# VHH binders against q989t9, part 27

Target 1, 279 residues: q989t9
Amino acid sequence: TTRILGVVQLDQRRLTDDLAVLAKSNFSSEYSDFACGRWEFCMLRNQSGKQEEQRVVVHETPALATPLGQSLPYLNELLDNHFDRDSIRYARIIRISENACIIPHRDYLELEGKFIRVHLVLDTNEKCSNTEENNIFHMGRGEIWFLDASLPHSAGCFSPTPRLHLVVDIEGTRSLEEVAINVEQPSARNATVDTRKEWTDETLESVLGFSEIISEANYREIVAILAKLHFFHKVHCVDMYGWLKEICRRRGEPALIEKANSLERFYLIDRAAGEVMTY
Key: E = the ipSAE of ESMFold2; O = the ipSAE of OpenDDE; V2 = 0.75 times the mean of E and O plus 0.25 times the DockQ between their complexes.

## First folded at step 16 (VHH; framework vhh_7nfr_2)

Design f3 (at its last look DockQ between E and O 0.09; V2 from the best seeds 0.00; counts 0 for: pae E 20.5 > 2, off the site)
Fold by OpenDDE, look of step 16:
Structure f3 (fold): chain B 279 residues (1-279), chain A 121 residues (1-121)
Amino acid sequence: as target 1 above (279 residues)
Amino acid sequence: QVQLQESGGGLVQPGGSLRLSCAASGFTFSNYWMSWVRQAPGEGREWVSSISNRGTYTYYADSVKGRFTIARDNVKNTLYLLMDSLKSDDTAVYYCARGHSYEYTDSFDYWGQGTQVTVSS
């Protein structure tokens, strides 16, 4: 059900001004456990309006602008013009830097699926991609996307220019047709070609070869490598967890195997409110 | 549309042999690992064997190792399972699956309808 909800004609001049402010702003590392590389965010609107509130939790009140959010007049205007203020629960800028991605995961496992996640693309390029299951696609500038966050998915930027999205969490009972307002309909687009490499037995064995070197010291780096492969190879985004488990099995270290299982659980199956994955 | 169709199952006596086939269509067969998985009555699905997309690598469950041989013909888009020295415990529905099984995880995305193998005296 992931799809474009509409298109916004962005004012480049005004946007540039706000982006300049963001470039000098502090981004949060609260969800660094989801990051492979520099995947960062900053809160523009949250429950309390306090900049210190960095974690997303279920709540029923309209989001309040944080100090940073208040300092971004154009982004505020975009939020006010294209979304129902009363339905917004959170608004964040998510920034993906060069060669960074978010680990393949499902959203809202800890939030009981009570939000609708929407992306307004502010700054991107052709080397930025989103994945959902075994599909890869590009969210274009000015597009508003509904992301079916219940499905395994990822996002990555493989360009020197970072990708910036305005991510809005909307109250979950809202109709998707009503989430984005005052938007243009998307124009017909040509079918996108999946340019990822075919997955081969040699590729798999190369990946599983990490079993020779995996350790506690390099575990996170290996996970990051595995998490990125589906951007360039025709595989399901969750396949990394299978690979990881097999790698650890071959290594024969129970602690690493347990860690691999815990990662899969946390990112794809179940996590508690406030739970953080460290590895 | 991806399709997998098993054949070759039947009734055989202990010690006998069977050859299962799986006809694949709707995808580039030679780009995918393929596997056999079986399910005995009242039990869960059990991984049996996997073969790499080029046939370079083959893997077997301990329960069938030395008795079963997995093979493939990428020209005919067909997966095979040669089953020798069959035992009563081999009685199950055998499924062809696209993907590979690891010791602690499976990665299958498509399944056939299965073919019944019954080993009985």
Scores: ipSAE 0.006, ipTM 0.254, lowest interface PAE 11.5, mean pLDDT 91
Fold by ESMFold2, look of step 16:
Structure f3 (fold): chain B 279 residues (1-279), chain A 121 residues (1-121)
Amino acid sequence: as target 1 above (279 residues)
Amino acid sequence: QVQLQESGGGLVQPGGSLRLSCAASGFTFSNYWMSWVRQAPGEGREWVSSISNRGTYTYYADSVKGRFTIARDNVKNTLYLLMDSLKSDDTAVYYCARGHSYEYTDSFDYWGQGTQVTVSS
């Protein structure tokens, strides 16, 4: 289950120095088929150590630092001090900019082996949220979280200030108790309050009204609108796929209906290694 | 390991009713659309009905619309098919399937073993 594994105290000055390097760095457009807006990443460690390797695949060797990763001394220190170097398969910075999210999805559908996905939160704010199934929560600065990426989930930023996480994929046979090392125990905290609006029949009918205007020309934009609704309404993160299918069914265009089924299959059910979704 | 187990089939008279159940295990049931598919002896598979993961959206084949009702209980991890006004051509093995289909697509990844429904005069 998704949970905090530990908390680290971040040295703000050293972090700021590394973030300044990242601000001048090229972020990858790989996985842009998952992005609703500016959701982007850069590789710090990967299988080959080459900056050009930007896709996550199953492999069994300790990750090697990319040129960018080598240029980030504080982030390298965080990786070496708080994770077992030999267990790391990938390390990435994921940045979500204003009004962007990653489409609700499951990870590892195309990978036979399971990674353990962990987030070390570098920079965030109150308008940044993670979602998993029906739940919404906030990963706080300095926290290390295990993310059960096999469950449907999403993440979004709805603030002018972007969200940055150090995301680490760890060899999947590791015990969760051994993943985060040299960390403080998380403090007791108040239960998270879900302040999202209740879902109503009126809201649903407004959403389904997209059936009057959906077309090939605006399909991706409508999908992006649907992908963000669960951050603001008490619905399951995958409900957007049901809405899209009903929108397309009401439109009555077989090609659009098939595309809706393809999106749901790709993001939630099954995808081949190397497969990319085309809208 | 995903498992789907149907029950509730049997012999009924034309015009009768049956309630089929499908117990789901090995996955988070409330994350998935679920469907009923049937197969008459010597025929191909025929999609019957689908329901969204929250139950908000339901879909039916024209041959059963107005007579069958699909439902789910996400607390009990159970899918249902209420079958009313049964006809002899409803005789088939009914399968619970994980996934969704409209009229033209086959998107099911896991199936149950099926339960026999026989409608005879």
Scores: ipSAE 0.000, ipTM 0.114, lowest interface PAE 20.5, mean pLDDT 86
ESMFold2 (binder alone), look of step 16: mean pLDDT 85; pTM 0.873

Design f4 (at its last look DockQ between E and O 0.01; V2 from the best seeds 0.00; counts 0 for: pae E 15.2 > 2, off the site)
Fold by OpenDDE, look of step 16:
Structure f4 (fold): chain B 279 residues (1-279), chain A 121 residues (1-121)
Amino acid sequence: as target 1 above (279 residues)
Amino acid sequence: QVQLQESGGGLVQPGGSLRLSCAASGFTFSDYWMSWVRQAPGEGREWVSSISNRGTYTYYADSVKGRFTIARDNVKNTLYLLMDSLKSDDTAVYYCARGHSYERTNSFDYWGQGTQVTVSS
């Protein structure tokens, strides 16, 4: 059900001014456990309006602008013009830097309720991609996307220029067809061709070869390598967890095996409220 | 080409009622929020009411809340404004507009020609 909801004609001059402010702003590390590389976010609107509120929780009140949010006039205008203010629960800037991605995961596992997650693409390029299950696609500048966050997914930037999205969490009972306001309907565009490499037995054996070298000291690096492969190879985004488990099994270290199982659980199956994954 | 055409305006006494209509054409009506905006003589444009794509959500300015009702028929491509308990202060040209905004008139991309509503004893 992930799809484009509409298109906004962004004012590049005004956007550039706001982006310059963001470039000098502090980004949160609250969800760094999801990051492979430099994946960061900052709160523009949240429940309390306080900048120190960084975690997403289920609540029923319209989001309030944080001090940073208040300092971004164009982004505020975009939020006001294209979304129902009463429906917004959170608004964040998500920034993915060069060669960074978010680990393949499902959203909202720790939340009692559901949000509708919507992306407004502010700054991107052809080297940035989103994945959902075994599909890869590109969110274009000015496009508003609904992201089915219940499905396993990831996003990555493999360009020196960071990717910036305005991510808006909308109250979950809202009609999806009515979420985007004052937008243009997307014109017919050419389908993106999947240019990823075919997955082969040889590729798999190369990946499983990490069993020879995996240790506590290099575990995160290996996980990051595995998390990025589906951007370049035709595999399901969750396959990394199978690979990781097999790698650890072959290594024969119980602690590493347990860690692999814990990662899969946390990112794809079940999370407790406030739980943070460390490895 | 997008077209919006208002009708139903007129002269009415205080306490009276009117129903405005807006006929829409040239676009998929059900894909857009729609709004009514009015402009009194010598004043700026004032947002009156908005309705979402399917009519699920309606919004009203405080000045008309409880008295006006916005509705739409997506089969007939028509927007309505039911105005009850009209006051002299409601005298204005009423415009049908595509889009929604609480404060900014620049959020609307298309406007009708407007229909005159005059409330006078």
Scores: ipSAE 0.369, ipTM 0.726, lowest interface PAE 1.1, mean pLDDT 93
Fold by ESMFold2, look of step 16:
Structure f4 (fold): chain B 279 residues (1-279), chain A 121 residues (1-121)
Amino acid sequence: as target 1 above (279 residues)
Amino acid sequence: QVQLQESGGGLVQPGGSLRLSCAASGFTFSDYWMSWVRQAPGEGREWVSSISNRGTYTYYADSVKGRFTIARDNVKNTLYLLMDSLKSDDTAVYYCARGHSYERTNSFDYWGQGTQVTVSS
């Protein structure tokens, strides 16, 4: 399952130089249907080497650097030194801005788990969290993590400083023990303490009270609120879908109920390659 | 037309193992996510596990994670649940269900008749 594969000692000066280039670069929001707030990415390596290729699809060839990727010498060195070049299918920078998250979801539903997703943590802080099922954890600077994206999961940034990860999609038949190379063993870590609030019936009824005001006009905003609650309360990351369905059931509007079912299917159950969600 | 038939239940000792099967017919099995749901006497339904239409994604309730394994054979139109390290709390009727939500038993549209699993304590 999701775990640390190794640790890299980041050269902060060289990283800072590349981050300055990234700060002036255009980030894509092509996955805006997953984003609650500003969750953005830019493509550093892909199938064609063309900057305009922004979608992740299954393919069998070593990834080629985009023009942006070619302009980032330290990040290229990190990719070449710590991963097998022939195994890389995509490499992206994912940036999560203040008070943003990616909606709880499963990946690879349309890709059938053909990739191993790995995160090299470039810039983060204590208010950035990942979640998986009912667990919350922090991916630390310089760590390389395997993410089991087939489990329901999310990530969020609740600090003024954005979170930046180098996310690498590796050919999925490769052994996990062969993915991260030239890495150090992780240092001993303190047990992660889950400081989230306990979930209460009072809190649940407050959330379900959205049934009084939910409409087509505010649907997306309410979904975004629900998507963030599990970062602050001890609940499963997918519980938001049950809350949304009950909110819509209590509201009694068929179109909203159908939309809630469609969101759950799309993010958790099954989606076609290239399908997008609107709501 | 949709038919789901469970088998493989029985009586076992704590720490034992069982393998449940569910034979599916009357629909295109490989188009649907499938789940196991259980119900102890006098209790509500408890979702156990789900598997994607192609078998790539599997999900488990916390109470069974690491002990149970869901699998499917799309050639034989059969869903499986491999249960290891059984405990008395696993005693229930186990249902094969056609559905796509984990932990949401009311999202399942067709159910089998169930197979009894009893773990004697």
Scores: ipSAE 0.000, ipTM 0.124, lowest interface PAE 15.2, mean pLDDT 85
ESMFold2 (binder alone), look of step 16: mean pLDDT 85; pTM 0.871

Design f5 (at its last look DockQ between E and O 0.04; V2 from the best seeds 0.00; counts 0 for: pae E 14.1 > 2, off the site)
Fold by ESMFold2, look of step 16:
Structure f5 (fold): chain B 279 residues (1-279), chain A 121 residues (1-121)
Amino acid sequence: as target 1 above (279 residues)
Amino acid sequence: QVQLQESGGGLVQPGGSLRLSCAASGFTFSDYWMSWVRQAPGEGREWVSSISNRGTYTYYADSVKGRFTIARDNVKNTLYLLMDSLKSDDTAVYYCARGHPYEYKGSFDYWGQGTQVTVSS
């Protein structure tokens, strides 16, 4: 179950120094086919220690720091102090900026095995959300979360100020209770309140009206619009794929219909290692 | 202790209908995707259908699309499969299973005892 594993006290001055380095750093163009706007990442630790290794694959060895990772002393200290370094398979910064999200998807469809995916929240704001299936929640600054990335999910930032998470893939046989170390216990929380708008027949018909204008030229933009709706309406994060398929069916263009089916397959059902989606 | 108990199987003529049920206990049912899997005589197990933990998202094998409907009741902790327009090649033992078929390795970690569905004329 996706949940908080613990809370860490972040040293703001040291964090600010590392974030300044990240602000001047090149973020990866890998996985850009998942991005709806500026969703981007950079590798801090990976299998080879080489900065150009940017894809996640299952392997059995402790992750090695990349040149960028070596230049971030506070983030390295956080990784070493709060996780077992021999269990780390990847560590990345994920940054979401300027009304962006990652398209709703499932992870691990192309991998032989699974990792335990963990987020340490470095910088966030009230306009940032994670979603999983029909749920929406906020990961708070300093919290370490387990995320069941095999379930359909998404994340977005709808403010001028970016969201930054340190995302760690941990060897999958570890007990969740042993993943986050040297942490404070999370405070008791009230139940999450879902304040999103109710989904209405009128909203659905507006969405399906895209059938009048969808084309190969604007397909990606329409997909990005659909991908963001579940952050603001009480719908399942994957409902966008049903809307896209109906939009394309109403349009009646075979190439668009085939693309809609390909998107659903790729992001949600099945993809090969190294496969990318093209629009 | 996780338990899954199927019921509702039986003998039916081609074109007929059945409703299968799976009673779940020993875990928080509403936290898990649930699936139906079947096994015909002499064959391996074949995924049939899956439903998300809150019921919003459903998947079906091509062989059953349009004929079968998966549903769940999270108050009663029960998974259902409404089977319509049954054919002879739907004859199998039907199992409910915890998990999702498109998750790599280890997708189904618990299974029921199965219920027999026989379609013959």
Scores: ipSAE 0.000, ipTM 0.160, lowest interface PAE 14.1, mean pLDDT 86
Fold by OpenDDE, look of step 16:
Structure f5 (fold): chain B 279 residues (1-279), chain A 121 residues (1-121)
Amino acid sequence: as target 1 above (279 residues)
Amino acid sequence: QVQLQESGGGLVQPGGSLRLSCAASGFTFSDYWMSWVRQAPGEGREWVSSISNRGTYTYYADSVKGRFTIARDNVKNTLYLLMDSLKSDDTAVYYCARGHPYEYKGSFDYWGQGTQVTVSS
């Protein structure tokens, strides 16, 4: 059900001003366990209004602007104009830097699926992509997207210019038709051509060859490599976990095998509230 | 419709040999990894062997390594399992399956009906 909810005509001048502020702002690494590379966020609106509150938790109150959020007049205006303030639970800027992505995962496993995640695209380019299962697509500037976060998905930026999205978590009982307001309807889009490479048995063997070198010392780097492959190859975004398990199995180290299983569980199956994955 | 049909199973003495075949239809055989999976009485399904699309790569469970050989004929759309030095522990229903064990979503998407292999003195 992932889809465009609407389009906003962004004021480039005003946006540039706010983006300049963000460029000088501190981004949080609270969810670095989801990051493959430089995947960062900063909190604009949260439960308490305190900047030090960085983690998303289930709550029932309208989000409060953080000091950073208050310092961004245009982004604040966008939030006020295109969303119901009372329905917002969180608002964040997510920044994906060059060659970074989020590890393929499902959202809200720890939050009982009580939020609707919406993206307003602020700054992007053609080398930025989103994936859902075995589909790859591009979220365009000014577009508001509903992301079915219950499905395995990822996002990556493979450009020197970072991608910036305003990500808004909305109370989960809201209708999708009511989530975005004062928006234009999207024009007809050309069919997206999947330009990813065909997956071959040789490619698989190359991937599984990591079994020769995988260790505790390079585990995270290998995971990052695996997590990025589906952006360039026609595979399901969760296939990396199968690969990882097989790589570890071939290596024959029980600790690595357990780690692989733990990663799959954490990112795709079940997370406890406040749980952090370290590896 | 995808169809897989196993044959070649039977009763054999320990140390004996069998050759299983799987006839595939309803899909481009050469585009898919193929596998053998077995299920012994009272046990879960156990992966036995896999072969890549073109037969370039073969993989075996430790329990059968050195004794079993997986092969395929993409012209005949047939998968084979040559089983040598059979042991009593090899007794199981052997299934032909499309796919391989290295993918997260359903290592195997289609299965045959299976063929019984019994190793007994």
Scores: ipSAE 0.028, ipTM 0.469, lowest interface PAE 4.4, mean pLDDT 91
ESMFold2 (binder alone), look of step 16: mean pLDDT 86; pTM 0.881

Design f6 (at its last look DockQ between E and O 0.01; V2 from the best seeds 0.00; counts 0 for: pae O 14.9 > 2, off the site)
Fold by OpenDDE, look of step 16:
Structure f6 (fold): chain B 279 residues (1-279), chain A 121 residues (1-121)
Amino acid sequence: as target 1 above (279 residues)
Amino acid sequence: QVQLQESGGGLVQPGGSLRLSCAASGFTFSQYWMSWVRQAPGEGREWVSSISNRGTYTYYADSVKGRFTIARDNVKNTLYLLMDSLKSDDTAVYYCARGHSYEYSESFDYWGQGTQVTVSS
């Protein structure tokens, strides 16, 4: 169950220094196939300690700091203080830029679910959100979240200020209660009000209207539009794939239909190790 | 090996109720959307209902809205379909399917053997 594991009191000064370094650092596009807009990441800790290792794979050794990771003393300290070093398999900075999101998906389809994904929120604002199934919520600064990545989910930033999370992949046999250490208990939070717009038949027909214009040339843009709708409308995050399939069906182009089916498979059902989706 | 096994079908009078069950095995049940699909004699397969991983989102065909309820127990690896106010037109073989669907899209990769539901006076 997705939930807050704890809260960290972040040193703003030290954090700012590290964030400044990151702002000038190269981010990877290795998982650009998951990106709708500028969704990027950089490796701080991985299997080999080499900066060129950008893909997440199943392995059993403690993660090693990359050159970039070594250059970030505060983030490195956060990793050491709040996680068991021996349990870490990967640590990345995920950056979501303005009006970008990750396509709704399930994690670890290619990794046999062997990792626990945890987020430490470094920089965010009220216009950033996460979704899980048909639920929308906000991860706050300093909060450590366990994300049930086996469920369909997404994340987006709809402000000029990018969102930055430290995402840590932990060995999957660990207890969630032991994943985050030296943390404070979260205070009582007010229930988040879902302010998304109600979904109507008219809204659906408007979306399906893309069938009039969809083509190979604009396919990715349309997918990106569809992927963002659940941040603003009360729908399940996976509904975009149904919409996409229907749009393609109405268009009547077999190649687009096949592509839609392939996307759904890749992001929600099954993908091979190292598989990349291009469309 | 993925396995889906339906049960609970039978003969019922119009206006009656039935509860179908689908026992799932061979995969992590809680990670998948599940659906019910039915096929009447001489007709094609018709989607009936879908439910998300934790049951937080459900879909129904217009023909069964207000009468049928889809549910799941992820501890028991079981999918359910509660059918109330049954009509003769509901007569069909009901299949459990792995995957999701709604009115405008279908995506299933595994099916059960089906259970017969007959609504007759």
Scores: ipSAE 0.000, ipTM 0.231, lowest interface PAE 14.9, mean pLDDT 90
Fold by ESMFold2, look of step 16:
Order: structure tokens, then C-alpha cells, then sequence
Structure f6 (fold): chain B 279 residues (1-279), chain A 121 residues (1-121)
């Protein structure tokens, strides 16, 4: 179950220095087929230690720092102090900004094994949310979270100020209760009230009205609109795939219908190693 | 008020055995990785062994592997180091420390006062 594993005290001056380096750094174009807008990442540790290695694959060795990772002394200290170095398989920065999200999806469909995925929240704001199935929540600064990435989920930042998480993939047989090191107990939090709008038949028919204008030329833009709705309406994060299929069915274009089915398969059901989605 | 108190050191002959203990208080012991670190006279501190918060994972320096055993009792809030086949090179003050080594001793945030182990014929 997706939950907080612990909380760390971040040294703001040292963090600011490293974040300034990241702000000038090139982020990866790998996995851009998952991005709805500026959802980006860069590798700090990976299998080879080479910056060019940008794809997550199952492997059994401790991760090696990339040149970018080596240039970030505070983030390296956070990784070494709060995680077991031998258990790390990947460490990445995920940055979301400018009203962007990652398309609702499940992770690990193309991998033979599973990792334990954890987030250390470096920088965030009130316009940043994670979703899992029909739930919405906020990961707070300095928190280390376990994310059950096998469930349908998404994340978004609806602010010009970026969200930055240090995302660590840990060897999958590691005891979850022993992943986070040198952490404090999570503080008590007020229950989060889901303040998203109720979903109505009128809203649904407005969405399905895209059938009048959807085409190969605007398909990705319409998908991106649909992918963001669950952050603002009380619906399941995967409901967008049902809406897209009905939009395309009403449109009646066979190529668009097949594309909708392919998106649902790729993001939720099954994908091959190295497969990318085009739409 | 984190406190770590070591005990069990002493004088032993080469080939002998000792069991070190570290009593912990002032924090939730079962949520932290714990380590043993030693310091020989005139030398820097040397990481010896670490154990995960629930005891599932243990790590040892090459110099002690096969001879030393780290253990913990989360009911009694106590860390142990079982030392067998002791050698003169094992002579040091042994410290209980909260944390795990990643090649540098500065990763530990709390230390005990230490207990002296002396191995001499």
C-alpha cells in the first residue's frame, strides 16, 4: 500500500545549490510518450553510470552515478544517507511543471521483475497532486513515500513552479519496512478531503462532444485534455480511456478507434520491452 | 535525547571471544539501522558492521567477515556484536552508532561513548 516511509530534514541551502544545477541541465526525452506536457526526468544513477542510459530495465547490480549525478553532491548524500547503496537500481529526478501530468498508467508491465519505487520529495507546491485509482493525495516536502506503481496512477503539477521528486528504484525483494534509513516518524496529518468537482452527465456529454472534432492531427492534444480531468473531477484515473474509446466510436474513424484501443493496452495492460507508443 | 551505551569490552587473548552490547534509548530503536564502528589508537574510525532496522539485512567489513556477527533485540532496544576468533588487529574502542556506512563515517548522527576491546597475548 502506497504510504509514507519516513521524513527527512532537508538542508535548504545545499538543496538550492543542487536544484540550480538541475535547472540548467538537459532532461531526458526517453518515455516522452507518457508525458502530457512538461513531465521530464534525468538519471542520477543507473546500471552503467553512463548518462546516455535512460531506460529502466531489470538488472541485479548496485546503481552507478552518472556524470549529472556526480555533479549533485547534496542529492548524492541524500541517496547514500537514506537508502542502502547496494539496493539502488535507479535514481532519477522527475520534474513536472506548467500544467503537465504523466498519462494514467501502470508501471512494470514490460519488466520481468518488479522494483520497489520510492519518492523523496525535494520541491513541491499546493498545485501538485498524485492520483491512484479514484484517490487523490499530496506528497509533502521531505517525505519518503513508497508508491505501489502496479496500480493505475498519475501525477501532475498545475503551476508554473516545478515539482521535483527524487525517485529511487530499489531491488524488489528488499523488505519495504527497511528501505528508508535515518528517517524521522511521519507527523500527524489532518485527513485530506477530496475537493474535486462531482462528475455529471452534462460534463460527460461535453467531453464526448470531442467526437465532432477529433482527428489524427489533434489526437495527442485531446488525450492530454482527457488525462488531466481526473485531477479536477471525482472520477477514476483510468476513466479517460473509456471516454476516448467512446469519442472515437462516435467519430467512426477506424484508425482513431484502433489508436484508442492501443493506448489503453499500452498504458494499462501490456507492453513489450522497448516498445513506445505513438499517437 | 538519543542515548547509546556500550558495554562488554575487555582484555582477551588472540582467538578469544567477546560479546558487545549497546543499550539504546530516546528514539524508536526498531525504525533505525544500527552500526558498530571502531577506532584503534592513533587511527581514524573504521566501520565494522551494520544491521537493518528489523534485522533482516546485515553487512560486514571484509576484515571481520566470518568472525563477527551483528544482531539486535528490538524488544530490549539493544544492539549486539558477537566477536569470535579475535586478533591483535581487532584492538580498538568499539562504538555503537545510529545509521549505515556508505564509505564515510560522517553518515552517522549519534554515537555511544565506546567500549575498549584489547586483544593481546
Amino acid sequence: as target 1 above (279 residues)
Amino acid sequence: QVQLQESGGGLVQPGGSLRLSCAASGFTFSQYWMSWVRQAPGEGREWVSSISNRGTYTYYADSVKGRFTIARDNVKNTLYLLMDSLKSDDTAVYYCARGHSYEYSESFDYWGQGTQVTVSS
Scores: ipSAE 0.006, ipTM 0.375, lowest interface PAE 11.9, mean pLDDT 88
ESMFold2 (binder alone), look of step 16: mean pLDDT 85; pTM 0.874

